# VH-VL binders against Gas vesicle protein F (gvpF), part 3

Target 1, 213 residues: Gas vesicle protein F (gvpF), of Haloferax mediterranei (q02231)
Amino acid sequence: MSDNLYTYGVIEQEDIELEIDGVAGAERVYTVDYRTLSAVVSDIDTTDPERTDEDVQVHNTVLQHVLEYDGGRTVVPMSFGMAFKNGRTLKGVMRGARRALRSALNDIEGTVELGVKIITSSEGGVSHDAIRADIGDRLSELSINETENDLFSDRLVVNKSYLVARDRRDDFDAAIDTIEEEYGDELTVQYTGPWAPYNFVDIHIGADQQRGR
Key: E = the ipSAE of ESMFold2; O = the ipSAE of OpenDDE; V2 = 0.75 times the mean of E and O plus 0.25 times the DockQ between their complexes.

## First folded at step 1 (VH-VL)

Design b09 (framework fv_belrestotug; at its last look DockQ between E and O 0.02; V2 from the best seeds 0.00; counts 0 for: pae O 13.1 > 2, placed apart)
Fold by ESMFold2, look of step 2:
Structure b09 (fold): chain C 213 residues (1-213), chain A 123 residues (1-123), chain B 108 residues (1-108)
Amino acid sequence: as target 1 above (213 residues)
Amino acid sequence: QVQLVQSGAEVKKPGASVKVSCKASGYTFTKYYMHWVRQAPGQGLEWMGVINPSGGYTSYAQKFQGRVTLTRDTSTSTVYMELSSLRSEDTAVYYCARVLRYFDWLSYGMDVWGQGTTVTVSS
Amino acid sequence: EIVLTQSPGTLSLSPGERATLSCRASQSVSSRYLAWYQQKPGQAPRLLIYGASSRATGIPDRFSGSGSGTDFTLTISRLEPEDFAVYYCQQYGSSPWTFGGGTKVEIK
């Protein structure tokens, strides 16, 4: 039996145990405490898990469950593949990163990330700059922060992530609906979330060296 | 307890219309698309269309375009499916099913289904 | 429109046996948007697998999904009496959403 722990993210200290699918076939997701913080973890037989599409999806599904479970909470997400030899090693990393993790939790308190992609129906439609300005202004007013993502297609005119307060989500949803109605068949909106705010935290590994991972 | 509860069975004549309700409970109604799927006797499943309950946006399979109308009432958390100009081949069980509203890369499929509503069209 | 072809149409098996159900797509489908459903007579479909390989909440571990591209598989490792039903695959990555024709798993 291995003591390795796969880590999904960090929350305010809370005792959570969920009987759901985890990375690498785990069937239980639970918390490991360090002072005012808890790491969301599952058991794993390696510290170097293979990155597969299936397990990346499981990782994100676990984070989304925790984000919404029992009234919801603030979640600082970890990138895929953060696995530690045992609880002591994990707590050592949390100790070294404690201030950064606390700062991240404070920065995103009570928020979720929402993704918005806008695709035009053709290359020769309305001005892409006008669409970006109009939609950008309207959604930016409803968000705390935003980041731009790659525009990988001539028809993809907006690709943004938004940090949105939980109590403004209905307003944001309504704005998306209004945009869909106003533009009609000129564009398609791809609207995703809620996510733990992946694009709004900068998580550094603590002062401790991490051997093998 | 998440549930979708549909209205009762209907018997209709050709040329009539039918309106089936689907009442949601136990979850945030506006965070999920509501899809409609039908199943003719002895046949497989056939997708009809979808409504976004948040703004009422709809999209229909081309086969049903012009005959099906999806609407919703957010105050009662209810979706309605109306099918007009009924034919005998519209005899089927009609299901509502929810799907989490995502466009990017995370999707759960139709995780909760209504119990189904039998619509019989006979002369 | 993406056509899903399920095979075989009917599997006649005994409890305790392994069932392997195939779903082939007319064009490539991202595994993120492939689901499997179980349906018993007189009941609504029940989600088993989403994202080609992820089990839905409450689905026992004898159900597993795999595949990518145009070929997907549902496996029931050891059939229980309650598993005799019709199984449908579904793609939900491209409008219109489409289902396979079904595979009936019945008692031999």
Scores: ipSAE 0.005, ipTM 0.453, lowest interface PAE 11.2, mean pLDDT 84
Fold by OpenDDE, look of step 2:
Structure b09 (fold): chain C 213 residues (1-213), chain A 123 residues (1-123), chain B 108 residues (1-108)
Amino acid sequence: as target 1 above (213 residues)
Amino acid sequence: QVQLVQSGAEVKKPGASVKVSCKASGYTFTKYYMHWVRQAPGQGLEWMGVINPSGGYTSYAQKFQGRVTLTRDTSTSTVYMELSSLRSEDTAVYYCARVLRYFDWLSYGMDVWGQGTTVTVSS
Amino acid sequence: EIVLTQSPGTLSLSPGERATLSCRASQSVSSRYLAWYQQKPGQAPRLLIYGASSRATGIPDRFSGSGSGTDFTLTISRLEPEDFAVYYCQQYGSSPWTFGGGTKVEIK
């Protein structure tokens, strides 16, 4: 059997073993430890996995599962396609990126990513600018950070990712509900998450990176 | 207006402790890290440490390890810096300064500062 | 730790002149993690530049930052009377965060 490991993300040291679907048909997701860190991994027969929509979804689903599993935890997500030839190699990479990973974990501690898309359902009514301003203000107040995504449609008024503290999740949810209630005749809200903070993490595993606090 | 207001000047004896407060207003307190920087008379700036928005993580300069403690109170939008075992060399102006949360802290500097708190340590 | 060396220690210039301040790092610093501050006597520092070249909010365009690796520069294109102060560079790419020793820009 191949010793190759596909990596989904990094968490605080914890022994996790899940019988869930993983990338490239894996049926077990588990952790590989390096000191105070654990990489979430599954077995894979290649170090260069094919990028498919299906496996990308699986990747995200695994991360979401880990994020929410057994009370939840902080997860530094890795980009799709991070596979290593064996555990020793993975640990070596983690060693090189330890400071960056630790910093990232501390930085996003107790946070989740939420996606918000707001689509106009009809022409007229509240202007896009007014909607953006109002909704933007409400959600920004409840979030730690936010990222603007592409407005790929004229009907897409808002497309943002929000970094939200877990203890403020309920407030954020309530704000979304209020927005839906107030603008429900004019807007459709696509609210997704919680996710690992994929849009906010920028760590290049394999590089010896040191980032300060 | 966005501002950080620090507590007043302190005079302490060697061996004592000092606790300086930094109250934030005019912005979302929980979105920012708080850093502490001090400046001895006629000297440059020295980074002391940082506390994250949740208060669950702190990092200190090695020089201050074991002597400095950062805490924060979300309900009052206040961050505290306590320095123990004071020495004459700790005589300085102490500043709090905010930095935006998450990976933005890697991109942004300390954009808002407190007015500073003078701590004098003398026998 | 990363040591930042600023030069010159003192820069004597007249209003209207161009000021060029240097900050050299003991090791490579990402351009994303270099800031410049201005400090006037009796005041807290003020952020001028972050990410080596980005001006902070409200900072006049006469202030500009450049550089990469180990060499960074703050430029004041045309000194105003209010620009005479001490300037510090700072790296925040590696813990501990460190400041340069400062450059005093004084009136000639």
Scores: ipSAE 0.000, ipTM 0.521, lowest interface PAE 13.1, mean pLDDT 88
Fold by ESMFold2-Fast, scan of step 1:
Structure b09 (fold): chain C 213 residues (1-213), chain A 123 residues (1-123), chain B 108 residues (1-108)
Amino acid sequence: as target 1 above (213 residues)
Amino acid sequence: QVQLVQSGAEVKKPGASVKVSCKASGYTFTKYYMHWVRQAPGQGLEWMGVINPSGGYTSYAQKFQGRVTLTRDTSTSTVYMELSSLRSEDTAVYYCARVLRYFDWLSYGMDVWGQGTTVTVSS
Amino acid sequence: EIVLTQSPGTLSLSPGERATLSCRASQSVSSRYLAWYQQKPGQAPRLLIYGASSRATGIPDRFSGSGSGTDFTLTISRLEPEDFAVYYCQQYGSSPWTFGGGTKVEIK
């Protein structure tokens, strides 16, 4: 039965309905309004969806679609696994978090998150530091904020997320293209996004629906 | 419907050049990298190179460096692979395949392929 | 370049049996950058798995991927007649991108 609401994120009040794959086999993503806010949701048959790699990717893909759909909007993303028994419960949680949600929406308004990974064949040393400094300087000048992600490979010299204004995204895209051209086969550039700005929003929402304290 | 349609089979003499096209439809052409992969008869898959259709920037496997050239035409959503100084060992089926530029590692993979173009190099 | 070695070269099985295909890398590959493809005679390859373990859209749940470091596995839990094909692993973590030599799954 699809009577629980899985919540992907929160936007300024807007009526959206998309026929796309959602978490836990859902086939529809839509909005539930609460005053000046709308939660982005799917119907699912449990409040405890299993965290699978497939569903984490679906969660992120839904947020990306909402972020870019029909000209785009500001999206405050929720962590994977946020599900509520019904609309009343969800609206109650949104009521309790309203000030934090509005603050987050204001803080990230008109921005997107872009991911940049740079891979080389060489391991460590002055070459990696020089590449990191050159690319870092170029991209930092085009962004509002940045954060470093874990380096999980010896060849991975840059793994960063950038918060970029929507009207500066074309400039950022052009800078990536220029870096790819100038470095050629020396580097593999993995450029991802736009993402809802996960790394730049500190929102934790939820009614504790699990057994116990 | 998302699809990649490649040009027809080619027969060439050693020393000649061949230019294969790959026409994209059903998606935003500049949002995806386009890779080229070949397969000799009875053999496995061999990566040749990639082009970013937005800027036209390319990267090639060292084995093909100096012989392969990837280009694109954004007005027709078409990518071209030109291979020069052909040898009998270049006899293969040549494929184009797209990779989403903007998704993280969870979305990387060549999810749509062209049907393949057979290139035969014989005397 | 990273060399991917697939084994066995040929796997002869009957419908309903479990298939286990190995892919070994010459150096460590992040699981984030490992894919599996299926190819049937006369057809282009089809993406099955990316990121070592994530199934591509439309791929049945009998296909699963696992592994890390230098050792990766593709498992088909119960072979269907349509699954007899050649399977390739691929790494996309460093240039040049490389494919394994392939494993042919054939009817016994």
Scores: ipSAE 0.013, ipTM 0.524, lowest interface PAE 8.1, mean pLDDT 84
ESMFold2 (binder alone), look of step 2: mean pLDDT 92; pTM 0.940

Design b10 (framework fv_belrestotug)
Fold by ESMFold2-Fast, scan of step 1:
Structure b10 (fold): chain C 213 residues (1-213), chain A 123 residues (1-123), chain B 108 residues (1-108)
Amino acid sequence: as target 1 above (213 residues)
Amino acid sequence: QVQLVQSGAEVKKPGASVKVSCKASGYTFTKYYMHWVRQAPGQGLEWMGVINPSGGYTSYAQKFQGRVTLTRDTSTSTVYMELSSLRSEDTAVYYCAKDKYYDILTGYSFDYWGQGTTVTVSS
Amino acid sequence: EIVLTQSPGTLSLSPGERATLSCRASQSVSSRYLAWYQQKPGQAPRLLIYGASSRATGIPDRFSGSGSGTDFTLTISRLEPEDFAVYYCQQYGSSPWTFGGGTKVEIK
């Protein structure tokens, strides 16, 4: 009765239940319906879960499982840490944000986010600018949109997120494979995803959404 | 639960090659890098190399470049470390170790380790 | 290559005492890229701390990490019998990824 609802994201109304690890030691992920929407949730003991790197990774992994489950679906991800006292509170928040959620679902329909991080193995090798231009050109042609993330390490030559149509995912995967093969030992490529399109959705659910009235 | 299970102890003659396996379970094998670290008797830890199990691409410590080869088999969730031209100073316990993060910027710390494989190179 | 120097080489202490272990880097290391491991005889290393100060899953509160730049510290607030082991620091900010020489914490 005292269980709070940790919320990972929102999908179009669907009944899903997964026996997988969730945030704060949760062992089940399921859906809570509000009209044409479903929130993806877990039961947790607090409304203020500790933000750990491990649980942030779990949050993203849960969203990835939901995104891919049973043929896949559009998922609007929520930032880590959204927890509500009960189902009524959560449904009230979804009611207040319904138009924004529907708009976000429509905007990202049929797309996924792919992460590309590249570290150079040698500073004496190929120019970082030349590598960025070559790889940027190849991947931009295969994506709908892209965003640059901070290069906060001298080791890092590329840090980008790409919004890619699901039907172009195989082409994008092939391009990454070709880049890894051609550059070999010169670069280490970390290719991650598919993720729910977090970097391409500007939505905040909570007091800020309701206060706009 | 995450588990890394390595192949059994090996005794080799100088000049031979050894191939050690590491079978992963309890996580998505292709999502995380796998590293190899060795420890000579009474000595500290020495990083040897890393493999991206998704693409199969590798990076090696300079000391082992040309002698070490890392490979993987995605169908069995297994990584392999092959060390050639063995010398007596290669006598060590060899560990596979899972990268803690899938993010290359925060990776290269090792949250789970295999039990180790003792490789003895006889004089 | 970044060299990590651990001191002291050996700490002889009794259960209930505080252990303070030092790791010094030859070059500045971001606190994001420093880890501590525990190794018992005949066993693989176990991750204790990553990112200089974050405890790994299942690691008791008595273990804490701190530091920045070139100076890092692992503290065990009250030694338990199971804490007597060798401890290694590791930097993963610059290739090659290197380990310290270890500090042995032994019972007095």
Scores: ipSAE 0.011, ipTM 0.491, lowest interface PAE 9.6, mean pLDDT 84

Design b11 (from b08 with heavy chain K100S Y101A Y103E G104W S105L G106K S107Y Y108G P110Y; framework fv_belrestotug)
Fold by ESMFold2-Fast, scan of step 1:
Structure b11 (fold): chain C 213 residues (1-213), chain A 124 residues (1-124), chain B 108 residues (1-108)
Amino acid sequence: as target 1 above (213 residues)
Amino acid sequence: QVQLVQSGAEVKKPGASVKVSCKASGYTFTKYYMHWVRQAPGQGLEWMGVINPSGGYTSYAQKFQGRVTLTRDTSTSTVYMELSSLRSEDTAVYYCARDSAYEWLKYGYYFDYWGQGTTVTVSS
Amino acid sequence: EIVLTQSPGTLSLSPGERATLSCRASQSVSSRYLAWYQQKPGQAPRLLIYGASSRATGIPDRFSGSGSGTDFTLTISRLEPEDFAVYYCQQYGSSPWTFGGGTKVEIK
């Protein structure tokens, strides 16, 4: 059989094999090495996997498992849908992207991404600005970087992703708990993660395909 | 498998309102934001706004603020775009488009599936 | 808002030729937040590329994207008859999401 390789992300070279659900019905997640790097992959029967809600969730779940497995590691996540014909093709793509992948791994080393959405029962106004400043300042102090996502409701006062060092995650968790306790029913906090740092990696695995006739 | 099916063409007079529907199928409706983008005849694409179908929360481009209203009905997996105080320059094809991000991933806001478009003509 | 300028406005080429389309941003845009769409007459846009270089599901490998900062490129290595269309770039790094003015690839 000749299986295609679906690629979830890239890590520092390490041999990992997990018997967990992968995309497109895969039952195994493992690593393919290229020098100092390993791609996290599954065997699939197509290079064009359908983007279903179920498989997008599986993709993210695989990355969470790899991120936290056996004490954790730095993971450069890939967007859903990366599939290659065989190991040689994948290693060729990794060779082309090696410097960018090394740079990304160094930039996010020892960090995780945490998502924070805060919804208030208040209907807009200056009180939202005060709450946003208070909570934003508290959480920014505990993170190494942050990015703002859309505030698409008058009641949505914070929608941010934070890049947090693993050794500061307990402090970040405690800050969320304190915010929830102090504000009580006035706020609903949606606190998600840890994720591989999607919002803090600026890399796409892909060979230059500009060859032509 | 994912499909976005929009309502039919509309002809309106200046000052009227129009409400366009977009019915989603083939995925979990509440897990993806839905955007609205319009295109005037012979012109490029213009983003109008987005709705989170789970909570009903919306964000609008400043140009349309106060004239556009996005809503959804979770029982029918349908989003609606209502544009009021219509002007001749609102003549365009209006598209709904699904955000690429599943709720757990923060790198979305490119549009992976589009409705077929609804032509709205505003003329006196 | 970030303004995206596409050039050329029109590319007149024959089937089998290479098409190179430019998208330039008024401010730096992370490559993770740039997409390309194809639109044929009477049809909705179709996603081709996201994150500057990642090909969307079902998109042939003759389409490729590259670039970073303010300069992005879409390349079609060997034009097929069905590739004659208008192409739009889009940034999604900051609201409002903005599109370029489009490049029309037409038969010579």
Scores: ipSAE 0.015, ipTM 0.501, lowest interface PAE 7.7, mean pLDDT 84

Design b12 (framework fv_belrestotug)
Fold by ESMFold2-Fast, scan of step 1:
Structure b12 (fold): chain C 213 residues (1-213), chain A 123 residues (1-123), chain B 108 residues (1-108)
Amino acid sequence: as target 1 above (213 residues)
Amino acid sequence: QVQLVQSGAEVKKPGASVKVSCKASGYTFTKYYMHWVRQAPGQGLEWMGVINPSGGYTSYAQKFQGRVTLTRDTSTSTVYMELSSLRSEDTAVYYCARDRGIVGATEYYFDYWGQGTTVTVSS
Amino acid sequence: EIVLTQSPGTLSLSPGERATLSCRASQSVSSRYLAWYQQKPGQAPRLLIYGASSRATGIPDRFSGSGSGTDFTLTISRLEPEDFAVYYCQQYGSSPWTFGGGTKVEIK
């Protein structure tokens, strides 16, 4: 492979090396330090990796591994596609964004993002509003913040991301289990995460922050 | 690398039950729903049901309600499909297939499939 | 339930030719909820297209999907030898989740 560095996210300075699949066929994920920060990276052959569905999932899986590895940590995720020619270039970018990165790390400290999608067999109307209110009430009480994602169909009644404190995650998991049990076959719940809190950080690193969002 | 590896072929008599396994690797097992889809010889694909590997909660096609049971074992990253009261028309290849709902897409289409398990029901 | 009718049942073509496969739904299906799969003999299905027109990871650009309402099309612009297979459409907008009967693309 070449020396180009694909960057998944930023953490508090820590030396991590994982032999896991990375973007663009990379087989190793490791850290590059800049002062109190470490970037989570892989070696790749290009600075312009193709945005494929598989590599977007790999990117998110790498961030999930880093979030959970060895008891867990706070991770500021980067959007897919951040790649730098070498370590010097990456460290320069981190230097320029240091205050924003520190602020983001502080804001999301001790939290994770959880995704909740709920599909019902019934089409829109009053029943969807009632389900949305009931589930929204239960989950909102267990979260620090929440955001709406696009509803793709009349059957998709909830598509939300929740920012949840790590010590409340078991409570959140239990609430999802209770919702699934109580509603039974009426709803299908897709519960994903934990993810690095992508929807709850507003950070811009370099000119190409918006590679498909 | 995502892989779904299913158990080997089964030959059963009418009235018996069959339990097919699907072992997942290369991703976080509890973060994706797993579906079961079957295909009778020379026929099309038929959806049977889905399981949430985290909580173990299931949803089944009405045709199979009461005969199919989906379960999982999180310690081995394996899902199981058990079909009871087998009839000759249950002769089919049975597939596990991973739901692709995680990247903002719509649920109930399948990005990775197991290799299939042939179940033959004959006297 | 939504019934998906694929036509033709068999399409006999030579390598290098264009294949056009039809999937017609018994009632309107949002383009967001239509997928296409390829299946070769003895193999599991492989996802080609989702959301009527989005190409899945690793799928060559000769495969394209289009359509809306009740009429959907899978096009293979220039058949390669490895493309001779059975193709299935699937709707995932309404339970029960249903597949078409398949179109077999075979060498003439």
Scores: ipSAE 0.000, ipTM 0.461, lowest interface PAE 11.7, mean pLDDT 84

Design c01 (framework fv_concizumab)
Fold by ESMFold2-Fast, scan of step 1:
Structure c01 (fold): chain C 213 residues (1-213), chain A 122 residues (1-122), chain B 112 residues (1-112)
Amino acid sequence: as target 1 above (213 residues)
Amino acid sequence: EVQLVESGGGLVKPGGSLRLSCAASGFTFSSYAMSWVRQTPEKRLEWVATISSGGSYTYFPDSVQGRFTISRDNAKNSLYLQMNSLRAEDTAVYYCARERYSSSWYRGMDVWGQGTTVTVSS
Amino acid sequence: DIVMTQTPLSLSVTPGQPASISCKSSQSLLHSDGKTYLNWYLQKPGQSPQLLIYEVSNRFSGVPDRFSGSGSGTDFTLKISRVEAEDVGVYYCMQGIHLPYTFGGGTKVEIK
């Protein structure tokens, strides 16, 4: 079929080429320019790639590599599955979404998303509210914004994403270390990231008006 | 021409609540981050809140964090500030203001409304 | 929080004479992008604040050439080359490099 462009995200105009695994068996990630913007893409055989757990992981890994490559940059992430027939189609979509993309890049400039899950060693109870308040207060003070994710287990007391300035990352890391040390084996902390700020981007991009989040 | 018109100010007792509104016209409201800035009786300017163009992230200084909420309705070109647990020190003229289009949303305001007065007194 | 300090507190100027207002920040306002995020606002009596200067030295649309801004790092100056009656009001500097945004205490300019 014609070379289709799978799109991971959008950055400030920059020429990047990485020989890493991409979605749908792609082996190259590179940039396609449109004025002051660059789309992060791979060549794929279809505009409707199958959503597999493996490829969702690859999508996220590509965004991670771009976010951290050569000192780092601001990345507006796209949801899994964004693919366009050719460069002309992609540039047309970027033209139509230019204002929203520019606004999103400005809004998240110099930030990353960090994920925090906290699991207690005991089932439910009175202590969960106290732990949630203590840890929530500590981490909120070090972040620009936060959002709650689903609590899918009675032992899961915190499941949040935090928007953190890159220059505050070390402070955030230190707070996590302090929480782990103080609570010991009473809690298990799952700390992930940095991610492109998926949960903090409010734009909708696609040839068919599909959501970018 | 660009206009911002605030409403909803008034006299309220300590511990009370007020909701301020700002009606925007003359520009593409959905493309701009928006802020609230207040001016105290001593004429000091104090930033109160900022909301991104899409509404997905909000920012506050410590003095109002947890008491105030900023929101927007882009379909109605409207900005809101919900103020709870009001204190005497919240007495001020409240301005809505547009963040500069050509800069990052956190770098300052270019157009300001006429202001609405909030008085917190027993 | 970044503290912004203005001098003088007030200034009386003969029409046509120059005026200078100083602003100092407790921290550098220079961003890693090479820009310095210092703004100047004017509030005329009975009116809302209006933007005069952004990024130290750039006049906002419609602002007369008699207004100029200068400075770097932590030390900034607003100059009015020939003060007119319409320039009366309170001038505020403001930093936009970090949240929370903070303002100077204001400098009141009056005609002698």
Scores: ipSAE 0.000, ipTM 0.407, lowest interface PAE 23.7, mean pLDDT 83

Design c02 (framework fv_concizumab)
Fold by ESMFold2-Fast, scan of step 1:
Structure c02 (fold): chain C 213 residues (1-213), chain A 121 residues (1-121), chain B 112 residues (1-112)
Amino acid sequence: as target 1 above (213 residues)
Amino acid sequence: EVQLVESGGGLVKPGGSLRLSCAASGFTFSSYAMSWVRQTPEKRLEWVATISSGGSYTYFPDSVQGRFTISRDNAKNSLYLQMNSLRAEDTAVYYCARGYYKYWGSYFDYWGQGTTVTVSS
Amino acid sequence: DIVMTQTPLSLSVTPGQPASISCKSSQSLLHSDGKTYLNWYLQKPGQSPQLLIYEVSNRFSGVPDRFSGSGSGTDFTLKISRVEAEDVGVYYCMQGIHLPYTFGGGTKVEIK
């Protein structure tokens, strides 16, 4: 019955099977191979799964499990809602996008996205410039790339995503711990991830519901 | 009870200036980001400006960047919008709105009554 | 800028019947924190807009349980299970993930 394939992302060819919750009530996540690539998929009853907050969270959770499973791997994440009628259709889409997928995998190889938010007990932008510079210097040295997110509160001193090599992850974690120790109760660090590198990959495959150029 | 009361709207000629005020009560004003959102005669809603809780960060869309300035006086529980070089397209009802008390001001939980600005010769 | 598109433009509903309003964004509203920053507002005739639902599905204080929000990524729905006379007005969706914040064009709900 369930012969449609929901696709979470693409990795270097590897045989993975996990008994975890998937989108649209799926209970299994596994890989479908196409040459040097594997798509991370679940069996679902439809090619147009309902977009619910719960299922989007499941999609992200599946990607995180795959990213970290058995020592970790590079994952090119797909937008929510990518589903194909069967393995043949999926492999056809992968064939058409192969060069783009290969390039993305090469660009982000062995990396992970980490989120860092720094919150202080005091208000004021000028008083926080030194903290931003100090934290920025420490974390930038341990990352390949970074992107800044907007500051919506005077208490939110830093809001960044970092692209970090997997073999530097322990160093990055240690730097976060050191920052927390040195600043004490002056600030709170919200440290999240690892995430599949959404902010560092711009790739689209097949028909999706996104609009825009 | 949260209350936001706007004032300062009126008729102004193109190229003129106008300053809007918003008086806040019923909550700790200094803890919330504040915004201005306008509604055009065609009933479209347009975000105009946001200011952080302490006033250190301000944000604007391109359409008003350089012409409008948002400011606040936390001691007086007041929010302001200074509008310069006004254009016919700035004609709208201007609402003062409170941002959600979280680090991401992603929605407006309370809105004022609005004050009307008409830019016409 | 993220473009927010609402359908239908207007909706006439018999009292007690359900109503459904759709909102589509030109880009995903999912943040890396796992939350989706889509909100719904209602403007009743002669009144200011008021918050109905924030972050897709959370009802704001005092909002009746007949209102529900759902969706993810780029496609969102506001449902009213049993429309009442007091629900007349214009409904707007809004994204709060990226500056500039943007609103849908509105959906007018009126009673038959």
Scores: ipSAE 0.000, ipTM 0.429, lowest interface PAE 17.3, mean pLDDT 83

